# Ledger of designs, part 30: miniprotein binders against p81326

Target 1, 226 residues: p81326
Amino acid sequence: MLHFGGFIMEINHISKILEKEREEYIRNKVEEYLKQGFSKDDAVNKANQSWRTYIGHRIQDVIYNLLKKFLKDSGLKVTTDKALNNRNLPEELDKVKRLIAINYGEYLFLPDADVIVYKVENNDIKIIAIISVKNSFRERRFETTYWKLKLKESPVTSHIKVFLATPDKDNEISYKCPNGKPKKMRIILEYELDGIYFLKEDFEETEKAKHFGKIVEDIIEISKKL

## First folded at step 3 (miniprotein)

Design Ra13
Fold by ESMFold2-Fast, scan of step 3:
Structure Ra13 (fold): chain B 226 residues (1-226), chain A 97 residues (1-97)
Amino acid sequence: as target 1 above (226 residues)
Amino acid sequence: DEELRRLVEEAERLFREAEELARRGAPKEEVEFKLIEARLLAWRALELARERGDKEVQARAHLVIARIEEVIARLRGDPEAIEEARWELEEAIELAE
């Protein structure tokens, strides 16, 4: 069988492409800033800062496209919170938006649902999972847990799985102390969320913290139980 | 293990260089870059030391990692991260002793 061998190969292929894109992006941005009169050190620093913003969006797009491709044959659909913020929504996406929106008195807000997985059965929509994509945890580390806790408060949204997907290149949440304890942030994220999927190889797996290569099969299994 | 000792010494050296840069008022991105480099070497030393049972290198690596994380949190002005880094540093100091 080995259904998901192709998914893992695609992830590995894309990882190599992203590293090449990084090198080219940095080179081009450094040259651009040097032409603007910045020093070499300033140009490098600005290029690295620009890359951090770029790669955040790039990883989100990669994950969206991978999930869309590999969930299609299982009858699962994928969308984004950006798509749901369009004024002219198709009926199907308008229903998806209503099923994940959180009420704050007179206001409705979407959670930070970078990628949304749902299914359509008998013209009814069932939200399976939302995936928050984080390239780093420096400034918004507990945002995902906030949204999980809010979704949990309503019978309409309490079944929705909330996952975090992250390269965690700086080992911000994959690191463990010498005594085997995870960092406080890792403990909180793993406790409150339904799963963490790492886009890296070097970490200890748990029941809820897994390699990203497992996300497709996990989502399919969840959808079968709904 | 000479290799492990050299690896953690290099991480400690880079951390000291980052502290010196900060003392001289270098741009915070430059200081942060050096700290991240030091942290990567320290994590490599920590993982390898765990595998080989080198308790001295494990303690040294964990301590320099905790110190690095506190400095990074301060540079970013993140109160939550500063608090977390201080708790991690307290634990690292206890384990070292």
Scores: ipSAE 0.000, ipTM 0.239, lowest interface PAE 14.5, mean pLDDT 80

Design Ra14
Fold by ESMFold2-Fast, scan of step 3:
Structure Ra14 (fold): chain B 226 residues (1-226), chain A 97 residues (1-97)
Amino acid sequence: as target 1 above (226 residues)
Amino acid sequence: DEELRRLVEEAERLFREAEELARRGAPKEEVEFKLIEARYLAFRALELARERGDKEVQARAHLVIARIEEVIARLRGDPEAIEEARWELEEAIELAE
């Protein structure tokens, strides 16, 4: 009975729940739009667009809860950029925020850090990784890459691993061209980021592009080197 | 929400700086750099605004992203950027309405 076995089982269970949740959500939204006078095609299109927004938040929450549960026994802590955006922060989270914030002259902005993994040792905080969760790349194709490049500029943040986690349902970065070449977006994201973790089985696995089931062991291994 | 307002205002400010650089005949690469900076701040504002249900900031973010993508499409002749600009504009219109 290994911790990582339980992690993979929970991923599979949640995946099945999300499939059923999608069917019910789309059905209800289509009905709602039809009652508003939209055509069937428009209703379906709007329902799918609504689901796209909904599932983005839902997957972020799922990943946060999974990582929090499965990293705690290794002495690792997990938070979110949503938690860091609260006006009144506990001292520990205020320190986390200061260690990842990027300066733009008059302004300090957080990177696209949906999930943040850190450790506390001897009252010092060490940021291990940030995970950007993307359900779609259409409108925000290289946002994660931009934040990785910004973090690399500072000695304070250059050690922080930047990961992408994605189901990639539309095969936007897991598709291979007929000649076997990955898409340009996949090549660039894999080159610049520290890793891509897929919430799917059908993709080109590489040293940096892995199944999401491997993320816990990878993060633990990285934390031992910091 | 002051944080959301500041994020989208900074994106809008960088976009205006890029427009001014273009008007002054600055190199294409310098203009594109500012536009890329503005775009990523706008995407951050959009993400936070969606999480917090701030439709005004969502609309403003989509609008400035659409404007940025339109200028980038013109500078590069990039079909993908044209598609992105169209999508962002449609989102901004829906939210505004």
Scores: ipSAE 0.000, ipTM 0.118, lowest interface PAE 16.9, mean pLDDT 78

Design Ra15
Fold by ESMFold2-Fast, scan of step 3:
Structure Ra15 (fold): chain B 226 residues (1-226), chain A 97 residues (1-97)
Amino acid sequence: as target 1 above (226 residues)
Amino acid sequence: DEELRRLVEEAERLFREAEELARRGAPKEEVEFKLIEARYLALRALELARERGDKEVQARAHLVIARIEEVIARLRGDPEAIEEARWELEEAIELAE
């Protein structure tokens, strides 16, 4: 399957682009902060903080575009929770929103669904997966797990796969304690979620914890069973 | 091992820089970012030191990780991270002999 090879090549290419983009971004931000009167050390550190925020949104956008490109030939469609929050939705996206929204009395909330994969079959919509993109876990480490458990409670949404995609640069999910035990966060996330896809090389692969390069193949396989 | 010593020394240096930022009254987000950088290197040093049997670097890495996690937990109000930091300190004490 040549298209899977193309996907892996594109991931590798984008990783190199992001590293160059980081260096240019930091250089420009350092100059900006120096002009504002910050010391060299403060300017460098503030630039790095700014990059951390920027890269979070950038990785989400990259994942959205990659999945949209590589799932197209399999008849799968990709959208975002941001798109679903528009006031005026096309009929198709309005249906997608209704199929993933969770009711809390008079309120409807979308899950932590940075990227949503669905298919249209005989003018009926089936949601295949939602993907939460996390650059770091900080205080909101179990938000994705909460939404998975809520979706699981309804017959309408219980089939929806919930995935986490993360570079895990801080080794928060991929780190093992010296006794070989994963951290609680990794244990809980892997147990409750349908999969974790790492945008990094250095981790222990399991049935549920895989390289991001496998996500397209997995989603297509899941879609065939729905 | 030169690589192991360099990694743990760099983690220790970044931790000290984070403490200096806090002393100067830098925003907590700036302090936290530096601590996360230090933690990344310390975890890397720990993984490699475990693989290569360097107990001194393992102990130093555990100590730095514990200190980093304690500060981050305080900044973020995360009680589980405080418990994790305590365990790291206990490991460092055992490895130090």
Scores: ipSAE 0.000, ipTM 0.157, lowest interface PAE 17.1, mean pLDDT 77

Design Ra16
Fold by ESMFold2-Fast, scan of step 3:
Structure Ra16 (fold): chain B 226 residues (1-226), chain A 97 residues (1-97)
Amino acid sequence: as target 1 above (226 residues)
Amino acid sequence: DEELRRLVEEAERLFREAEELARRGAPKEEVEFKLIEARYLAYRALELARERGDKEVQARAHLVIARIEEVIARLRGDPEAIEEARWELEEAIELAE
């Protein structure tokens, strides 16, 4: 498909842009820290820490823009949890927010929904999927799973697909233990979530753990069943 | 809060640098890099300012985010991003009052 092929080309192009962006970012940050009096080794370490934080937000933005561009022709809309946190929401986004909110007695909270895909039919909104974007898994490794389980508890939200998108640069969930068994975290995430999409080439693909390039066609197929 | 003011000032500085790069005809990629860096710092300032109740920094962060989104939308030819910038601007106006 022309649209699908264009998507993969954009992913490959953006990967090269991000690598160049990283080189420039690290260079500039090292220079800044050296001017502040840090040693060369400390400046490099601090620059790398700064990049890890920056790239997390950057990847989220990239995924949002790619999905918005490539789902538009299929009548699907894309928004972010940042957009939903504005006080002055247009009617359509206010409805989206209400349709993904989880009830905790007197309080309503949004799940960890970095990117949200929905459709509008006859003025009714149907949420298709939420995508959690993780650059690393550290202390919040099962947060996405918690939100998936909470969404399943309500008939209003139980149909919503919950996906994880990650470069998994540190091989936290794409690596096998020495005995050939997947890591516990990978097993749990794959079992509980509706899918994992890797922004990397080298991993063992399964029915639920796929290359990010497949996400557009998967979302379109899901939307047809709703 | 001095830390919050420095973060939002740095975001504003990077935005001005991006505008100057664009004015001098720098490549689109170079302009976008600076804008995204500015946006990252602005969102960091916004999150911390909300947590600490600093409405002045919240307003400034929303304003610079709105300006960044507007420029990015023009560079990419994405008219829907202009609508997102409007929400950021509305939030900045509310908070500045």
Scores: ipSAE 0.000, ipTM 0.198, lowest interface PAE 14.7, mean pLDDT 78

Design Ra17
Fold by ESMFold2-Fast, scan of step 3:
Structure Ra17 (fold): chain B 226 residues (1-226), chain A 97 residues (1-97)
Amino acid sequence: as target 1 above (226 residues)
Amino acid sequence: DEELRRLVEEAERLFREAEELARRGAPKEEVEFKLIEARYLAWLALELARERGDKEVQARAHLVIARIEEVIARLRGDPEAIEEARWELEEAIELAE
C-alpha cells in the first residue's frame, strides 16, 4: 500500500475520532460549568468557547503526529516550537533552533512555528518547512505572514517554506464573494505564503491552496531540492 | 496564586485518572483523550504562570506535560517523542531547584 494512501486513510480515521471527542468534551464541560453555578446558556457558551481553544491544540497535535509518522520513512524529522523552547536541548534540536531563529538586534526569537520539518544529511541540518496551524482567523490573522516576511530577510532562513494548515470552519479564507472574488485575507495569505492546506473539502483549489492530504508528498518533493 | 494552583492541580488529577484507566485496560483512544485534556489544562497553567512569574506552577506544569507526553508517546510507539518528553522533564526539574 502506498505511503500517501495510508496518510489519507489516517486523516479520515482521525476525523471520526475528533467528532466523538467533540461530543464528549462539550458534554463534560457543560456539566462542569453547571456544577460551578453557571446558567445552562452560559455553560453551553463557555463549553463551546473551551472547545474552540482545545481543538486548536488538538489539531496541532494531530498534524504533528501525522507528519512525524508519514515523513519518517523519507528521512525527514518533525519537531515543534514548544520542543525548541526547552532550556535543555539536545544538540540536534539546538541546531534546528539556531537555524530558524530570527534576529532582533540583541535578541533572537523563534517564529510561531507549530510544526517544523527538517532533515539531517551528513551531519548537516536543513530546515524544510514551518507549518502554522490556525483553527480560527478572528484574531492575529496575519501572524503567519509576518513570520514568513521576517524569514525571507535572512539568507540563512529565506529558503524555508512557510505553510498554513487550517479547517477554516468559519469560511474566512475559503469563502468567495458573490462576484467570485476571494476575501482580502485569502488573497494576502496565498500571495505571501508558500502554501495553504485545508482540512475541509469545500474550497477552490489553486497551485498554492490544496487539500491537507497532499502535504506529505509536497514536503518530500521540496526536501529533494535541498 | 489560587487560580494557577487549581489549573495545574486539575491537570495533575486528569493525568492520574488517565493512568488509572490505562491500568484497568481501557482502550488506548480513551486514555489518550483524557491525557490530551490534562495537557491542555497544563498548557494553560504554564502560560499564565509565565505571565505572573510563578516558577513553582511553571515547574509543576512542565512536569505533568512531560509525563503526559511520555505516556502518549508510548501509546503511539514513538521513541523520538519519549526523548522529547525527557528533555521537558529536565527543564522542569531545573526550574524546581
Scores: ipSAE 0.005, ipTM 0.229, lowest interface PAE 12.9, mean pLDDT 79

Design Ra18
Fold by ESMFold2-Fast, scan of step 3:
Structure Ra18 (fold): chain B 226 residues (1-226), chain A 97 residues (1-97)
Amino acid sequence: as target 1 above (226 residues)
Amino acid sequence: DEELRRLVEEAERLFREAEELARRGAPKEEVEFKLIEARYLAWYALELARERGDKEVQARAHLVIARIEEVIARLRGDPEAIEEARWELEEAIELAE
C-alpha cells in the first residue's frame, strides 16, 4: 500500500527530471552542431532528432529501474534484452534468455523485450511479462504485436504477458477521430496485446489501456496466478 | 570500418568528459546524464559491430560500457550493479583475446 503511493511519487519526480534533461540536451547539441558548421535551423532540427533517439533509450532505463525497485519486495526480478545479449551470461539469465527466445528453424531470436519480469522458485524460472517501450509509432507500429503473436505459438512462451508502455506524446494511439472511434492502430494494439500502459494523463481508460502507475500492482497480481 | 571506429571513439570521448566533470565536482545528475549518452552510443556501436563482425569494436564497446556501468552504479549506490559491470569487463577481455 505505502509502496504503491511511493511508485506514483517516483513517476512524477522522474517526469520533472526528464523535462529538465531535455532542455539541457537540446541546448548542448545545438551548440555542438553550430561548432560543426551547421546553420542555426539545421542545428536545431538535428538536435531534436538526436533527442528523439536518446529519449527512447532513456525512458527504457527509467522504466527498468522503477520496476526493479518496486517489484523487489514481491520476490520478482527484472532484466533487459540488452543484458541478455551478453555472450557470458550467469546461469539465471541464461535460463531467462532460453525461456523467451523464439525459434525460426535453425535460428533463435529474442523478442523486442526492453524490460523482462520473472520469478525464481526452487531454481525454476517463470517469465511473468515483457514490456516493450515505445516513444513513437511512426516507423514500427505493429512490432510489439508481431512478437506477441510469435510468443503465443509456443507452449513454453504462450503464458507470457506482453505489455506496451508509451508516453504517446503525439497522440498516435490515444487520439479519437471526430466520430469518437479509436484509430485503427489503437484498436489492433489493444486487441492483440495484454495491456497498454500510458505515461500520460489524457486518454480514455479501458480494461487493457491504463495509466502506467497501475503496472506494478498488475504484474504482482499476475505473478500470484502462476 | 571507419564508421564503427568513429562511433566507439565518440562513446569513449563522452566517457572521458563525464570523468572530467566528476573530477571537477559537477552535480551527480550532470555526470550521470553524460554517462548515459556515452552508454547509448556504445550500445549502438556494439550492435552494429556484431552485425558486421568487427571483433575489435565489439571489445572496445564492451569495455567502455563496463566502465560506464561501474561509474553509474557507484553514483547510484547500487553494489549489485557493480558486480554486473565486472561481468561486462569479462566479456570485453574474452573478445579481445
Scores: ipSAE 0.000, ipTM 0.210, lowest interface PAE 13.8, mean pLDDT 78

Design Ra19
Fold by ESMFold2-Fast, scan of step 3:
Structure Ra19 (fold): chain B 226 residues (1-226), chain A 97 residues (1-97)
Amino acid sequence: as target 1 above (226 residues)
Amino acid sequence: DEELRRLVEEAERLFREAEELARRGAPKEEVEFKLIEARYLAWKALDLARERGDKEVQARAHLVIARIEEVIARLRGDPEAIEEARWELEEAIELAE
């Protein structure tokens, strides 16, 4: 399983790059805030807040590029909701957009689909999975669950797997309650979604809650059944 | 166990620091980050104390986790965190006996 070994090695490599990026980012932001007259403690705290916003976008881009690279040789294609919102949309991506859109009477909306995996066979497009990337679980914690439930209502989209990918840095859904029960948010997300992939080492692993390193293998196996 | 005691004391210290930041009117996000840091350390103290059978440190960890969850719940308007706080408090009370 050289393919999956290479994926895991690249995840480890990128993790180290992100650690270095964090150090430089924080240092630069602390200097910026100190120049604005903030105390050292306030500057550090504000720099950490800024990093958390920055890393959210960065992780989404990392996941997109990793999946695109490692699924290519399996005949799978990867796109993003950002790409689907282009005005001059290629025919293939226009078809992808139509196959994941949810109908609300006179309106069509795209689900929370940061990364989309699909395949093309005999000029037909089959959507394999939608991956929602969440760096934090504040007010929008159940958006992914809502879109999963909506997708299940239509025969066109009911087969689409909906995954959550998250570093869960604040341990909102990887928290181990003292009695061994996960938090309600974790229970609901795991129950309703097709999988949760953690970008961290320490969490309660289950059939649906796995290390991000397993996502490529899982997606390939799912695609074979479609 | 000196190591366990110091670990839970550090979690308690960070929680007090977060409370002071809130009292001084620091931004909500800044207070929340300190609370998350304190909670992570308290979870580590709890796990290690359970493995070593230290009921006192377990109780203290549950208590500080409960207090952290309550503050986070108020900051976020998160009902789940309030329920977690209640549960952690119940565990701390049982272990204190």
Scores: ipSAE 0.000, ipTM 0.217, lowest interface PAE 15.6, mean pLDDT 79

Design Ra2
Fold by OpenDDE base, second read of step 4:
Structure Ra2 (fold): chain B 226 residues (1-226), chain A 97 residues (1-97)
Amino acid sequence: as target 1 above (226 residues)
Amino acid sequence: DEELRRLVEEAERLFREAEELARRGAPKEEVEFKLIEARYLAWRALELARERGDKEVQARAHLVIARIEEVIARLRGDPEAIEEARWELEEAIELAE
């Protein structure tokens, strides 16, 4: 019982682990904003806002590093939208960028793609999955769904799986029908996306809503079918 | 099974790297992350070894997991977790002998 529990517990505790940094981070940011001439209250508010952004990036980095490491042995490669936002891309990444681009007529734009998983076979690149990482759903609740729908509209990108990874700290999407009331956001996200992966234990598991520990296996399985 | 051996060897390598990071004074979060990665690989090896009936890799994977859990417990400063992890480590050592 303990062994699955440990890794699962730690992924489950990523939010808690990162929250240990919060006090020091907030203190340092408050001091920084005070030196910039903000009031104590404004400095605290700005520090808290900065923390929300920071923690989101940290979770994204953790997920990226985990996926990169665990998929490496399967011959799968991992990149990020940030890495693709370069003028001078290696040929491989330039191809990846082009293969995830969404057509808006005269313009091509990239979806929000915190993590991109792809394979290289016989010099051909196949995009397997895009993982969106969200710590909170307070803002941009259906942004990932929008990108999934846009990717679905093109035969070039329609095969790309779109996953959401989240600790869902505020329990916004952990359950479909808590107390018999449907959670609109959970239902829509689960319906439109290819999967939701929780960095926590306390959630309603379904065919599409799983613990984050299953994401590597699911991606590998998808990669074999492409 | 070469795949299973590679997984457990990689877990062991990452565990050693985490210990080295800790010795060099790396941030606790970085060390803990490396340990979590190591534990995942060891767990993956354990699960696959159970499915395939590879008792050697099972024992080795259990041992790595127990070692990692002890170090994590120490890093977190949780006395109860440290004691539990020590007990599991002793059991895992006995199973690996």
Scores: ipSAE 0.021, ipTM 0.371, lowest interface PAE 5.7, mean pLDDT 86
Fold by ESMFold2-Fast, scan of step 3:
Structure Ra2 (fold): chain B 226 residues (1-226), chain A 97 residues (1-97)
Amino acid sequence: as target 1 above (226 residues)
Amino acid sequence: DEELRRLVEEAERLFREAEELARRGAPKEEVEFKLIEARYLAWRALELARERGDKEVQARAHLVIARIEEVIARLRGDPEAIEEARWELEEAIELAE
């Protein structure tokens, strides 16, 4: 049975947990940097930068676990790029890895796919979607778009949906510019990707740009067409 | 590993606090929040334990996740969550052998 209300409730609780964790993390890091001799302003700036790196890993882990939990009853499986980089790879995950690898002549590379959703039917594997998790867009804003374009080049991977999941706390792609027009980065990402899922409430919603609470039902619907 | 042990111990502690809140008749929302907080830490412990190959912490994390999911299922009247709890318990047993 589909319990999307439960999924949204879990997202709301986890959001509150992450905010509490942020406050404690920043407080502890500021104290640590002050003990190292940094000024208060420098300590605060360094603590905030440390949190940006830390929270990226926490959000990826949360998304993996939530999707694994809520997609299981629909016969869908979830893995991570980290799991696929293990030396002793189970046969099923080895097949997943081969089905998302991109050819560069003599070499094969994996896309930067933080979370991968697939299904197994009669020993055949179908990759449904890859999800790139971005906490910040400062330097790697089009990396997800690059991988989407590369995946489109092969008949093996062209069906794979590429999604972006982001809290976008710096409002780099969730808000319009002062003149009411979306920022160039938002326009490009929304055009090229199959969807953007926001881990926040305040954003400009479109058919492709949705609250993260919609991702489970969207993935299930996509999987039915494969 | 001290860091891993502290994470899973904290998850287990929060789970016990949630059970105590439930026994004292605390609001369901308060109990559920504490359970999800416990599970969040258990997920972190599990992820880190897998990276470091700590099978004992992996087993403990799966066990506390299973217990948490069972309590959540009971609170929500959700039979599918009970099935998930059973799966986590099976993984914990495998890691112990």
Scores: ipSAE 0.491, ipTM 0.790, lowest interface PAE 2.5, mean pLDDT 85

Design Ra20
Fold by ESMFold2-Fast, scan of step 3:
Structure Ra20 (fold): chain B 226 residues (1-226), chain A 97 residues (1-97)
Amino acid sequence: as target 1 above (226 residues)
Amino acid sequence: DEELRRLVEEAERLFREAEELARRGAPKEEVEFKLIEARYLAWRALLLARERGDKEVQARAHLVIARIEEVIARLRGDPEAIEEARWELEEAIELAE
């Protein structure tokens, strides 16, 4: 049960904020859709669908801010793939982008790395980990494994840890069949990735599938070996 | 446990509503949305039932989850997921009775 108490406290605090934010978001969206002429039932359904999309981006922002705050004192830096796609990049971020980009002949593409953790020592940049944030597994469920396998192929990027972070609210990868077997998707994701971090309480921990509260300590430990 | 019973009953009700929508030719997106809502409640019931040791609610939750997953897989045209869901359904039926 290695974790930072302050980090766990912040996770719990933010969870409560997100619950209140959901109530306000749904209320406001229902009112908005009603004003547009939708029926009450349609307005509620559309508001819930809108929340599902919104919370995906919101959880990504939460994870980014938490990691940035709690890794700072360990000399680790955090950025996003969105930041790396800006037109004018600072020299440091330009170097980060070049170290994580994958070559497809005449083209270079970034993996879908929602959050990127790196360190700077003696003007050298070392990428520690990328974290893919998934709120839903409806589409592109193996996209994270594709990027892991591509990064593994190059000696420049093969050391980079690839993690999945997810509330898995719908239990799409934490559900177990009646016989206790994990779903095929969970088996594949856990096998191919370096770790899965759940933003939920009720699941069976394994060596690679852990509570999100352990991610900061795990990343710091990995960075010390590089 | 009244709370567990209500959660699994609500999931089962939403599943029946989704089946009726599909039978009447409602848009796939509408049917899928209601199935996802039903599955969410069923998984909440399953997790709480496992924590509290309620074998009956666990069995009922597994049954409705497997049925939901089969329908969703059919709507999405995913034959491997259909096969997996059918296998889970058979196991859940055995567990329930």
Scores: ipSAE 0.337, ipTM 0.725, lowest interface PAE 2.9, mean pLDDT 85
Fold by OpenDDE base, second read of step 4:
Structure Ra20 (fold): chain B 226 residues (1-226), chain A 97 residues (1-97)
Amino acid sequence: as target 1 above (226 residues)
Amino acid sequence: DEELRRLVEEAERLFREAEELARRGAPKEEVEFKLIEARYLAWRALLLARERGDKEVQARAHLVIARIEEVIARLRGDPEAIEEARWELEEAIELAE
């Protein structure tokens, strides 16, 4: 019986699927760093660091591609901060870039926006959501929260929903109060963000903390209210 | 329903692209990921088609899901999953005829 659970299960296994590439990737990177003159230990350490960056980008690319495909039929468009970093932007993307920019007085800067969802209606662009993708929270725990707060400070950007998508491989934010002890990071992220979407099954579900499978529906619903 | 047809057609396209990647010797993980994307679109099409009563899209969606699951099972080397997926594929083919 084709269980609807099958799709949910596959998203849940994205991290596991990508981890299959790890051994080969590490081996190749170790060899590369050895050829550069690093010691074996340094080469292994650098390869592991490179892997963390690589796997993070892979997860971002996956989420971007999924959202792009699943939102296409709803007439919603998807881009990335990387695409917006070009000097020569099409008019549409130049407008998107300007509509997500944060004011720092003399300067405008873009938030970290791994995925940007927007719609075009009557030549007007409306930014719907920014999705930050994080594989782990070791170094950048509240960066997404910072950007959400900055976006709230302007009437131009205050309507933009900010979501976090994560497999939360290390169970850093999967539960609010495991063993009766509050997880500060989960509580703060859930409070400050518009939603957290898990690419896994084992998490505490709340109004704001949902399975990644719900993100498309939620974005479409938000888009109808704008 | 044009939306439903587009969804299932996109799933079918992605499935074909995954098969082509596999034939070209792409990493199994890349192929599997493409198949998972295809399966998602097909499931979305299936659910919407059930809600809307579109039997044609339901049949097509079931068929492509079953095909994807069979290929995934083969890629993973799970003999039980392969056998189950084959059975579901046969059933899905019968429903699509």
Scores: ipSAE 0.018, ipTM 0.333, lowest interface PAE 7.3, mean pLDDT 85

